# Designs tried in a protein design chat: VHH binders against E3 ubiquitin-protein ligase MYLIP-A (mylipa). Part 4

Target 1, 279 residues: E3 ubiquitin-protein ligase MYLIP-A (mylipa), of Danio rerio (Zebrafish) (Brachydanio rerio) (q6tem9r1to279)
Amino acid sequence: MLCHVTRPDAVVMEIEVDAKANGEDCLNKVCRKLGIIEVDYFGLQFSGSKGENLWLNLRNRISQQMDNLTPCRLRLRVKFFVEPHLILQEQTRHLFFMHVKEDLHRGHLRMCSEQAQELSALLAQAEFGDYNQNTAKYWYTELCGSEPNQTTINSIIAKHKALEGLSQASVEYQALQLVSSLEHYGVEWHWARDAEAQRLAIGVGPEGIAICRDDFSLVNRISYPIIQIATQSGKSVYLTVTKESSDSVVLLFKLISNRAASGLYRAITETHAFYRCDT

## First folded at step 4 (VHH; framework vhh_lunsekimig_d3)

Design p36 (from a29F with S50D F104M)
Fold by ESMFold2-Fast, scan of step 4:
Structure p36 (fold): chain B 279 residues (1-279), chain A 123 residues (1-123)
Amino acid sequence: as target 1 above (279 residues)
Amino acid sequence: EVQLVESGGGVVQPGGSLRLSCAASGFTVSDNYLYWYRQAAGIERELIADITSGGSTNYVDSVKGRFTISRDNSENTMYLQMNSLRAEDTGLYYCTAEIRTYTMDEGSEYDYWGQGTLVTVSS
């Protein structure tokens, strides 16, 4: 079966796998073609019938998870983010950097204006090298998603000039260090509704779960140590959490589809397993 | 805490009827795909009937027209009404649901099956 796998840099790879292949077979072929040994940080995403962004279950057959259309369309993405010093291969760091660049370009990366300007300068240095008046202005406009005001441009120029002489690998590393300092580094977001049908953004990260309103303003943080049990049933995900030593409460999250609920459940369980010390 | 408890099995003569119950706790039956499986001596556990979250029902060919799966939301219970019972219907009947449960402390995922309820059709 033919799979079209889109890389973080938007290049599409054609990957032929057996008709009975599981997700891991495809991921391993992709990583092998890219020279990636550190496969465990990556996953394959696909789109559900309701527009959901879903992670392919690597243990299950691809044909059982997707609509059986040929070619199957997948996206290679970073699933588990780690500090840049823990990444052994330059190619792996480069793919992390491209993932960050894609998210920033699409407006998916949230940070304060100062951090956004610093990241913009690092991205400019990585792509174009040292500041040059003839090339930098075009790129700054693209990155901001709209034409930035003159104060913002001047700030980015000053920061870009300060990076003079740094290599692509060095500034990609610095960009990853900056992103790793953000509150929501490594957090994956899921849309859900609570028991009262209030729309929520649920963030699954290395330390636990963030519950936010639809504007991403924080409602509550639930660290993994106070979660006893996670359950998925149909379109619902339940978390049993410790309130006091004798008390527990159950939180209900209802999602748009069974696959979306499975996605949130897997995000919680697989993220907890990945960052757990006692594997 | 998720629990499924089957009841209603017994000994009946061919042509008789039984109503099996599957009482659920820790989740809502109306929100779930629910299944009845049968384990007969010498054969693997087989799916007999299912009901979707939307209420659509499906049956294995050998029980179509004789068995009816249903839910009672007020009792949080699923049922299997068994009519015109045959010797071949003898077996241990299990209920289950598409429920995935992960315990953070153990880092382990669990499936939930009831203990089963025995149906014997003889004499």
Scores: ipSAE 0.420, ipTM 0.723, lowest interface PAE 1.1, mean pLDDT 83

Design p37 (from a29F with T28Y F104Y)
Fold by ESMFold2-Fast, scan of step 4:
Structure p37 (fold): chain B 279 residues (1-279), chain A 123 residues (1-123)
Amino acid sequence: as target 1 above (279 residues)
Amino acid sequence: EVQLVESGGGVVQPGGSLRLSCAASGFYVSDNYLYWYRQAAGIERELIASITSGGSTNYVDSVKGRFTISRDNSENTMYLQMNSLRAEDTGLYYCTAEIRTYTYDEGSEYDYWGQGTLVTVSS
């Protein structure tokens, strides 16, 4: 079976696997071809029939999880984000950087103007090298996704000039340090509804779960230590959490499909398992 | 906490009837796949009846036309109505649901099975 695996840099890899291969067989082959030994940070995503963005279950056969295998379309993505100094391989940091760059392009990371300008300069240095007056305006326009005002451009130019002589690896590391300081670094978002059918954005991150309104305004934060049990049943995910003096509260999240609910359940449980082992 | 509690078993003569109940807590029986299993002495546990999230039912051949699986969403309970009982229906009856449960203390998934309810068909 031929899988088309899109890398974080948008390059498509053709990966041949056995028809009965499980997800980890494909992931291991992808990482081997890329020279990555730190496989545990990565996963494979695919699209569900209702537009869900789903993580392939690495223990199960690929053919049992996907509706369309001709072609088998997968995306190599960072599943678990860590501070850049914890990453051993430059190649792994490079893929983290490319993932972050794609998220910025899609508007998935929010930051203040000063941080955005610093990041724009780092991205320009990484992609185009040292500041050049003749080409700089095209670079900054492309990276911003809009036409920034002259004051913003001048600020980015000053920051880009300050990076003169730095290598791609060095500025990618600095970019990862900057984005790792952002509130939503490494947070994966899921759309759900509560018991009253109100739409919620559920953010699953290293420290716990953020419950937000549909405009991403925070309603509640649930740290992993207060979660007793997570349950998935059909389209529903239930969290039993500890509240004052061993009282328990059950939170209900309804998702668009069984696969989406399984996805949220796996995000919550696998993220806890990953970061628990890191400590 | 996820719980499934079976009740309603007992001793009944051949041709008699019993209604088993399975009370659920920690999740909703609505929109879920639910199952009844039977375990007889010296025999492996057997799936005898199921109901899908949409409400369609399925039965093993030996109980078709005699047993009816149902659920009451308002009571969060599943039932098995057993009619025309035979000696071969004797066994311990378990209910279960298609659920996944993860405990944060252990960092692992577990399957929940209740204590079951005993049905004895004898003269």
Scores: ipSAE 0.443, ipTM 0.721, lowest interface PAE 1.2, mean pLDDT 85

Design p38 (from a29F with Y33F Y102F)
Fold by ESMFold2-Fast, scan of step 4:
Structure p38 (fold): chain B 279 residues (1-279), chain A 123 residues (1-123)
Amino acid sequence: as target 1 above (279 residues)
Amino acid sequence: EVQLVESGGGVVQPGGSLRLSCAASGFTVSDNFLYWYRQAAGIERELIASITSGGSTNYVDSVKGRFTISRDNSENTMYLQMNSLRAEDTGLYYCTAEIRTFTFDEGSEYDYWGQGTLVTVSS
């Protein structure tokens, strides 16, 4: 079967796999074509029938997971984020950078104005190279997705000028260093409802789980060490957590579909396993 | 607490029929994706039939039109109706639900499977 795999940089790859191929078979072919040996950071995403953004289970057959195979539409995405110094290949780092760039434009990463200005300059240097006054008028508005005021633009210009002569690889590294220090770097967001049907955004990250209101304001943080048990049953995910001395509580998250609930459960268990092994 | 108990297997002649049952406890069958797997000697378990929480069914090509997966919500039981049985249908049949439990202290994941029920199609 023919898979159309979209990279984080929006380039589409055509990958032929056996009709009985597992997700892992497809991911390995994609990574081989890209020259990536650091396969463990990546996964394949697809869209569910209810608009869910789902991770392909790499151990299971692709045809058993997806509703439409003509063609099979997949997205190569970073599944597990690490500090940039841990990434060995420049190509891997470039794909991390492109993933982060898309997340920034979607508003998934929050930072102070000063950090946003520094990042905007790094993004401009990576995409356009050294500062050029003839084109700069449109650069920062395009990258930020909104119109910054003139004082902000002047600040970004000064920072961009300071980056003169730096290579794309160098500024992408610096951008990843900056965003890796942010609270929500590497956090994957899932929409859910609690036991009272209140809408929540659940962030699954390297250090644990963030429970937020639908505007992403923090309600609670749950670190992995206080989670005793996670269970997925149907559309529901249950977490049994320790609070204070020996007390335990069960948290219920209800998602839009069985596949969405499986996705949250796997995000929690697989993220915990990945970062525990990162010693 | 979560338990799956299979029954209904046996020895039948080619062209015969059997209905397998999978009685569930500790969860509700109507809320879950449910699966029947088959294992022949020396090969991995294969998924042969599934039913979603919404009631949509899927089958492997070799059983389409002959097997029917269903559930009875009042009895909290899943079924596999097998018609026009062939020698190639011989195997150990397992039921499972999409229920997973992970214990963080042990780093262990538990899937819930039935014990298996043997279907032999011969003579």
Scores: ipSAE 0.477, ipTM 0.745, lowest interface PAE 0.9, mean pLDDT 86

Design p41 (from a29F with G26E E109Q)
Fold by ESMFold2-Fast, scan of step 4:
Structure p41 (fold): chain B 279 residues (1-279), chain A 123 residues (1-123)
Amino acid sequence: as target 1 above (279 residues)
Amino acid sequence: EVQLVESGGGVVQPGGSLRLSCAASEFTVSDNYLYWYRQAAGIERELIASITSGGSTNYVDSVKGRFTISRDNSENTMYLQMNSLRAEDTGLYYCTAEIRTYTFDEGSQYDYWGQGTLVTVSS
């Protein structure tokens, strides 16, 4: 069966796998074609019939998980984010950088103006090379929002000029260093509703779970050490968390489908397992 | 640890009927996808019928039109009505729910299954 696998840089790869292939068979072929040995950081995503963004279960057959197989449409994505110095291959860092760049475009990472200016300069150096006065004014609006003032642009230009001579690999590493310090680095977002049907964005990250309003403003943060149990039941995910005086509180999240609920449950449990073993 | 209690099995002649019950003690049936499985001697456990939290039902072809899965949310119980029973329906019947539990202390997951109820279709 033919799989169309979209890379983090939006390039589509054609991967032929056996009709009975497991998700890991496809992932391994993709990584081999890209020269990546650090397979454990990556996964394959697909879209559910209700618009869910779902991780392919790598141990199960692809044909048992997806509704449309002609062609099978998958996305290669970073599943587990780590500090840049832990990544051994330049190609792996490049794919992390491309994934982060897409997240920035989606507005999933928030930062102060100074960090945004520094990142804008790093992104410009990575994509366009050394500062050039004839074209530079068209490069700096992406992270600053529409119509940044001239003072902001001049600050970014000064930062970009300071990067003169640095390679794409070097500035991508520096960009990953900057974004890895941000609150929502490596956070995966899921739409849910609470017990009162209030819409929430649930962020699953390396250190815990963020509960946000639908505009991504933080309501509560739950670190993994205070979570006792996670349960998935139909469209619902339950977290039992420790409260003061040894009391426990149960948090309920209702999702749009059983697949979405399974996805949130797996995101939480697999992320905890990955980072627990990595520490 | 057992979350589900199956009952209603017994001996019946071909063409007869039985109603199986599955009582839930530690979760709410209305919030769950619920399943009936059966296991015949020497054969792997197979899915027979399912009901979603929204009430949609699905059946394996061999029981379609003869078996009916239902739930009573007020009694927290799921049922399997079995009509026109055949010798090949003989087996141990299990109920289960799509419930997964992960314990953060041990990093381990487990699912909930009942003990089963025996159905024998014989002359």
Scores: ipSAE 0.438, ipTM 0.772, lowest interface PAE 0.8, mean pLDDT 84

Design p42 (from a29F with T28W Y110T)
Fold by ESMFold2-Fast, scan of step 4:
Structure p42 (fold): chain B 279 residues (1-279), chain A 123 residues (1-123)
Amino acid sequence: as target 1 above (279 residues)
Amino acid sequence: EVQLVESGGGVVQPGGSLRLSCAASGFWVSDNYLYWYRQAAGIERELIASITSGGSTNYVDSVKGRFTISRDNSENTMYLQMNSLRAEDTGLYYCTAEIRTYTFDEGSETDYWGQGTLVTVSS
């Protein structure tokens, strides 16, 4: 069967796989075509019938997971984020950078004004090279997402000029260093409801889980060491967490579909497994 | 803690009836696909009956028309009504749900199976 795999840079690849192929067969074929040996950082996403954003289970057959296979539409995405110095290949860093750039445009990363200005300069250097008075002003406006005041633009220009002569690879590395210091670097967000049907945003990251209200205001942080068990059952995900002493509490998250609940469960368990093995 | 506890097994004569129960805790039977498996000596576990979250049922041909799977959402319990029992129905009966459990200390998924309930059809 034919899979259309969209890269983080929006380029679509056509990948032919056997009708009985597992998700990992497709991912390995994509990474081979891209020259990527660091396959473990990446995954394939697809859309569920209710608009869910789901990770393909790499151990299971593709045809058992997706409703529409004509064509099979997948997105190559970074699944596990690491410090940029741990990334061996320039091509891998480039795909991390493109993913981060997309997340920034979607408002998924929070940072102070100074960091935002520095990142804007790095993004401009990576995309357009050295500062040019005739074009740079339009691109800074796009990166800020609103009408930045002239003082902000002038600050970004100064920072962009300071990057003169740096290569795309060097600047992408610096951008990843900056972003890796941010609180929500590598955090994947899921919509859920609690036992009282209150809407929550659940952030799954390298250190643990963030529970937020629907406006992303923090309710609680749960580090992986205090989680005993995660269970997925139908549309529900349960976390058994240790409180003070040996006592435990069960948290319930109800999601829009069985696939969404499986997605949250897998995000939590696979993220824990990945970062646990890294130490 | 997630638990499924089977009960209702026993010794019965051919042609007799038995009702198995599967009491669930730590999750809701109403939200799940639920299954009854059986295992005879020296044979792998066989799926014999299933019920979806929507209430649709399915049976293996050898028990169709004789066995009925059901659930009581208020009691959080699943049942298997077995009628016209035959010698070949003898075995350990297990209930399970489409649930996944991950233990963080071990870093792995845990397969959950109850202890089962023994059904012996003999005369």
Scores: ipSAE 0.488, ipTM 0.783, lowest interface PAE 0.6, mean pLDDT 85

Design p43 (from a29F with Y33H Y110W)
Fold by ESMFold2-Fast, scan of step 4:
Structure p43 (fold): chain B 279 residues (1-279), chain A 123 residues (1-123)
Amino acid sequence: as target 1 above (279 residues)
Amino acid sequence: EVQLVESGGGVVQPGGSLRLSCAASGFTVSDNHLYWYRQAAGIERELIASITSGGSTNYVDSVKGRFTISRDNSENTMYLQMNSLRAEDTGLYYCTAEIRTYTFDEGSEWDYWGQGTLVTVSS
């Protein structure tokens, strides 16, 4: 069967796999065509019937997971984010950068004005090269949600001019270093409701889980060391956490579907397993 | 915490009836697919009855028409009503749900089975 796999840079690849192929067969074929050896950072996503954004289970047959195989539409995405110095291949760093760039465009990574000015200059240098009045464009509004005043624009231009002569690979590395310092770097977001049916955004990241309101204002932060057990049951995900010394509490997250709940459960457990074993 | 506790087993004569209970805590029975398994001496556990979150029921042929699976959402409990019991119904009865559990200390996943409740149909 023919799979259309969209890359983080929006380029679509045609990948032919056996009708009985597992998700990992497709992922390995994609990475081979891209010259990527560091396969473990990547996964394949697809869309559920209720608009869920779901990770393909790489050990299971593709045909048993997706409702529509004609066409088989998949997205190659970074599943596990790491510090840029840990990435060995320039091509892998480039795909990380493109994924981060898409997350910035979607408003998934917001930052203060100072960071937004620095990143705006780095993004412009990566895309357009050395500063030129006629071609310069900046992402400031997307990065911090505010229209720039003239002082801010002048600051961004000065920072862009200071990057003169730096290569695309060099500024992409610096951009990844900057964004890796942000609180929500590598965080995957899931919509859920608590036991009182309040809408929550649940962020699953390298250090733990962030519980936020629907405007992304922080309610609570739960680091992996204080989580004892995660359980998925139907549309619900339960976390047993240590609240006080020797005391525990159970948190309930209810999601839109069994697939969404399975997705949150897998995001939490697979993220913990990946970073726990990365010693 | 997530827990399933079976009860209601006992000794009964052929043709008798028993009602098994499976009390759930830490999750809601109405949100899950629920199952009753049976294990007789010397044989593997077999699925005998199921109820989906939507309320659809399924039974193995040997118990169809005699056993009824149900749940009480207000009591958060699943039941197995067993009528017209036969000697071959003797065994340990287990309840389970589609529950996945991960322990962070060990970084490992496991599923849960209740302790079971013994049903003996004496000749």
Scores: ipSAE 0.469, ipTM 0.788, lowest interface PAE 0.7, mean pLDDT 86

Design p45 (from a29F with T28E D111Y)
Fold by ESMFold2-Fast, scan of step 4:
Structure p45 (fold): chain B 279 residues (1-279), chain A 123 residues (1-123)
Amino acid sequence: as target 1 above (279 residues)
Amino acid sequence: EVQLVESGGGVVQPGGSLRLSCAASGFEVSDNYLYWYRQAAGIERELIASITSGGSTNYVDSVKGRFTISRDNSENTMYLQMNSLRAEDTGLYYCTAEIRTYTFDEGSEYYYWGQGTLVTVSS
């Protein structure tokens, strides 16, 4: 079967796999073509019939998870984020950088003005190279708000000039160091509703789960050590968590479909399993 | 208590029909994705039919047009209607629902399966 796999940089790869191939077969073929040996950080996403953004189950046949449409449309994405010094290959870091860049454009990462200025300079250097008066300034406002003042722009210019001569790989590494310290680095977002049908954004990350209102303002943060059990039943995901007094409480998240609920459940359990070896 | 109980298996001649039932307890079939799997001798368990909470169905190619998955929400039961049976349809048939639990302490995931019902197509 023919699969069209879109990279984080929007380049589409044509991948031929056996009709009975598992998701892992496709992912391994994609990574092999990209020269990536660090396969465990990556996954393949697809779109559900209700607009869900879903992770392909790598152990199961592709044809049993997706509509039987030709070509099969998949997206290569970073599934598990780690600090850049733990990544061995430059190509792997580049794909992490492209994924993070997309998250920044979506407003999912919060940072102070100083960090936004530094990151703006690093992004400009990565894409355009050394400072040029007519080119780089078009991207300086991307992370600083809609109408930054001239003082802010001059600060970014000074920072960009200071990066003169640095390679794309070097500034992408520095950008990943900066963003890896941010609260929402490596967080995957899911839309849900609580028991009272109030809309929530659920962020699944390396350290735990963030429960936010629909404007992404934080309501609660739940670290993995206090979660006892996760259960999926139909469109519902339940988390049993420990409170300060050793009491437990059950949190209910209702999602738009069984597939979306499966997606949240898998995000939580697979993320915990991946980072569990770190304590 | 979550429980799935299959019934309806038996011995049938090629070209015959059988209807398998899966009675569910402890949850509502209307809220869940439901699956029929087949375990043939020497082969790993294979998904043969599925039905979503919304009623959409999917089948493996070898049974498409011959098998029909359905549910009766009032009886809390799922069915597999099997027509034009062939020798290769022989196997243990299992039902399951997409209800699963993960324990963070152990890092272990648990699914709920029925005991299976045997279908033998023989002449």
Scores: ipSAE 0.492, ipTM 0.785, lowest interface PAE 0.6, mean pLDDT 85

Design p46 (from a29F with Y33W D111Q)
Fold by ESMFold2-Fast, scan of step 4:
Structure p46 (fold): chain B 279 residues (1-279), chain A 123 residues (1-123)
Amino acid sequence: as target 1 above (279 residues)
Amino acid sequence: EVQLVESGGGVVQPGGSLRLSCAASGFTVSDNWLYWYRQAAGIERELIASITSGGSTNYVDSVKGRFTISRDNSENTMYLQMNSLRAEDTGLYYCTAEIRTYTFDEGSEYQYWGQGTLVTVSS
C-alpha cells in the first residue's frame, strides 16, 4: 500500500509498504530516506474519524489502526523532545527546528517579548540569511503579536544584523536552545473535559502534565513523581495523584472518542517511560 | 477484578463455522473497544478483529467477509462468528478490551488477557 507521509516542513513523501506492514516498517523507511538514524525521537501521526490527532502504534499493523488507507495519510512528527545538545545528527536537529516552527505558527509556544524578538531574528536568519529589508519582515511580525510597534521591529532588525554570516545550522541550533528553555517545549496538547464537562487543554511534556483552560491558561501542573497510576477505560483517562498529606486524588479526563482517550493515555505513559529511562 | 474468559473453540473441517464467546467481568463491554487476537504455534499474537464502543468494526484482510465481531451488552459478552474456515485460521484465539493501567513507580503497564480458546481447522 501507498502511504503519503507529510514531513514537518510540509513536504509529502510517498512511501510504499507491504499491506501487512507495521507502523515501525513505515517509520524506518521514512527515516532511511531522510538520512535519520535517531529514529526513536520520531513517530507517525494520523487523523481519526472525529478529527483526533493520533500516534500510530508502531508495533501494530497500519491497516488495523486507520479507517482510510486509500491513500494512507501520515505525518512525520517529533514525538519526544530533548535538549538540542543531546541530538547527534544535524538532520535530526533540522527536523526538530521545523517542528518547532510549526508549533510557533500555531501559537503553541508562549514567550516574553525579549525572547520573541530574539527568536524572530534567528528564524529570519535561518530562512532568509543575512538581513534584507524585504524578506525578513514576515518573521518580525509573526511572533510579536498582531501589530508590533516600530521600536520592536527596530530591535529585531538589530538582532538580525548581529547574526550576519552565521550558517543555517548554527542559527537553528541557537533557536532550539532558546525554545528548549520555554515552559511548553516538547509539550503535546490534547482536548478533554473534566467531571463537570468543562473543556480543558491537557499538555503532556517531558516534566509532567499541564492542565489548562481553552485559552491555554494554566490551571494546574502535575509532575510525573506525584502521579501514582494512569488508567484508560473507554473515553476516559484517570490519573491518581498524591496530595501533600499523602492522600490521593483521582482526576478524570473525558475525551471525544476511545481513540482520543487511548492517545492521551499513551502520550502520558510513553512520555514518562522515555524520559525516565532515556535522558 | 477485570476478567475475560474465551470459549467456543474446537475442531472443524475446512469450510466450517465456529462462534467464539468472550465473557467479561469487572467492566462493561459497551464502554470499551474490544479486540480478538490470534496466535499460531511459534508466532506472535496478531490482531484479527476489533469493535469500537460505537459499534464500528475492523478486520485483517485475510478474515474480512468471513469473520464477524459483535457484542451483547445485556450479557456483557463479545463474540467472533467465523465462517468459511481455512487451515491458516488454526490457532489460539484471545479476546481483550481497551482497559489499561500504568504504574509510574514501576514504569509498567498491564493489559487483561483471557486464557485463549483453541481453533483447529483440519481435513
Scores: ipSAE 0.455, ipTM 0.773, lowest interface PAE 0.8, mean pLDDT 86

Design p47 (from a29F with V29F A97R)
Fold by ESMFold2-Fast, scan of step 4:
Structure p47 (fold): chain B 279 residues (1-279), chain A 123 residues (1-123)
Amino acid sequence: as target 1 above (279 residues)
Amino acid sequence: EVQLVESGGGVVQPGGSLRLSCAASGFTFSDNYLYWYRQAAGIERELIASITSGGSTNYVDSVKGRFTISRDNSENTMYLQMNSLRAEDTGLYYCTREIRTYTFDEGSEYDYWGQGTLVTVSS
């Protein structure tokens, strides 16, 4: 079976796997081809028939999870985000950087103007190298979708010039340090509805779950220590959480399909398991 | 809090009938696949009947033609109509759903099972 695996940097890899291969067989071949030893941070995504963005279950056969196998279309994505100092390989950091860059482009990370200017300079250094007056203007215009005000551009230029001589790997590390401090670093978003059928954005992150309105404005934040139980049944995901005064409450999230609900349930449980400290 | 509560068990003579009920709360009943399991003395717990969200049914061969699974989505209740009961049908009957349950304290999944309802077929 031929799999087309798209990397976070948009490069497509052709990976041949056995017809009975499970998801981890494919992921291991992808990572081996890329020289990645740190496989545990990564997963493979695919699209469901209702437009769902789904994580391939690595323990199960690929052919049992996907409807279209001619070719099997997968995306290599970072599944579990960690601070840059915990990442040992430059290639792993590069893929983290590319994933984060895409999340920034989609508006999934929020930051103040000063941080945005610092990040813009780091992105420019990573893409173009040292500041050059002819090259930098194209990047800055592309980044903003329009030309930034001259005060902003002058600030970015000064910051870009200060990065002179730094390698792509060095500035990608600095960019990851910057973005790892942001509120939504490593958060995976799922669309759901509450018990009143109001649309919600559910963010699953290293420290807990964010419940937001459809414009991503925060409604509630639930840390993992106050969650007792998560259940998935059909299109529904339930969380039993502890409130102040020892009372428990059950939160209901209804998703567009059984696969989407399974996806949210797995995002929550697998993220908790990954970041869980037994000591 | 997800709950499935079995009822309707009892003592009957061979050839008799019983109707088991499974009352559900804490989830969207109409979206779920639902199952009846039976545990007889000295035998592992076995799936005897299932019903999909759309109402399609399946049965283990030993009860096919004698047992009928059904659901009432308006009442959040699943039923098992048992006819022509035999001594071999004696056991604890459990209802369950297609469910994945994860406990954060343990960091692990577990299956939810109620107390069951006892069916005894004896003369």
Scores: ipSAE 0.414, ipTM 0.781, lowest interface PAE 0.9, mean pLDDT 84

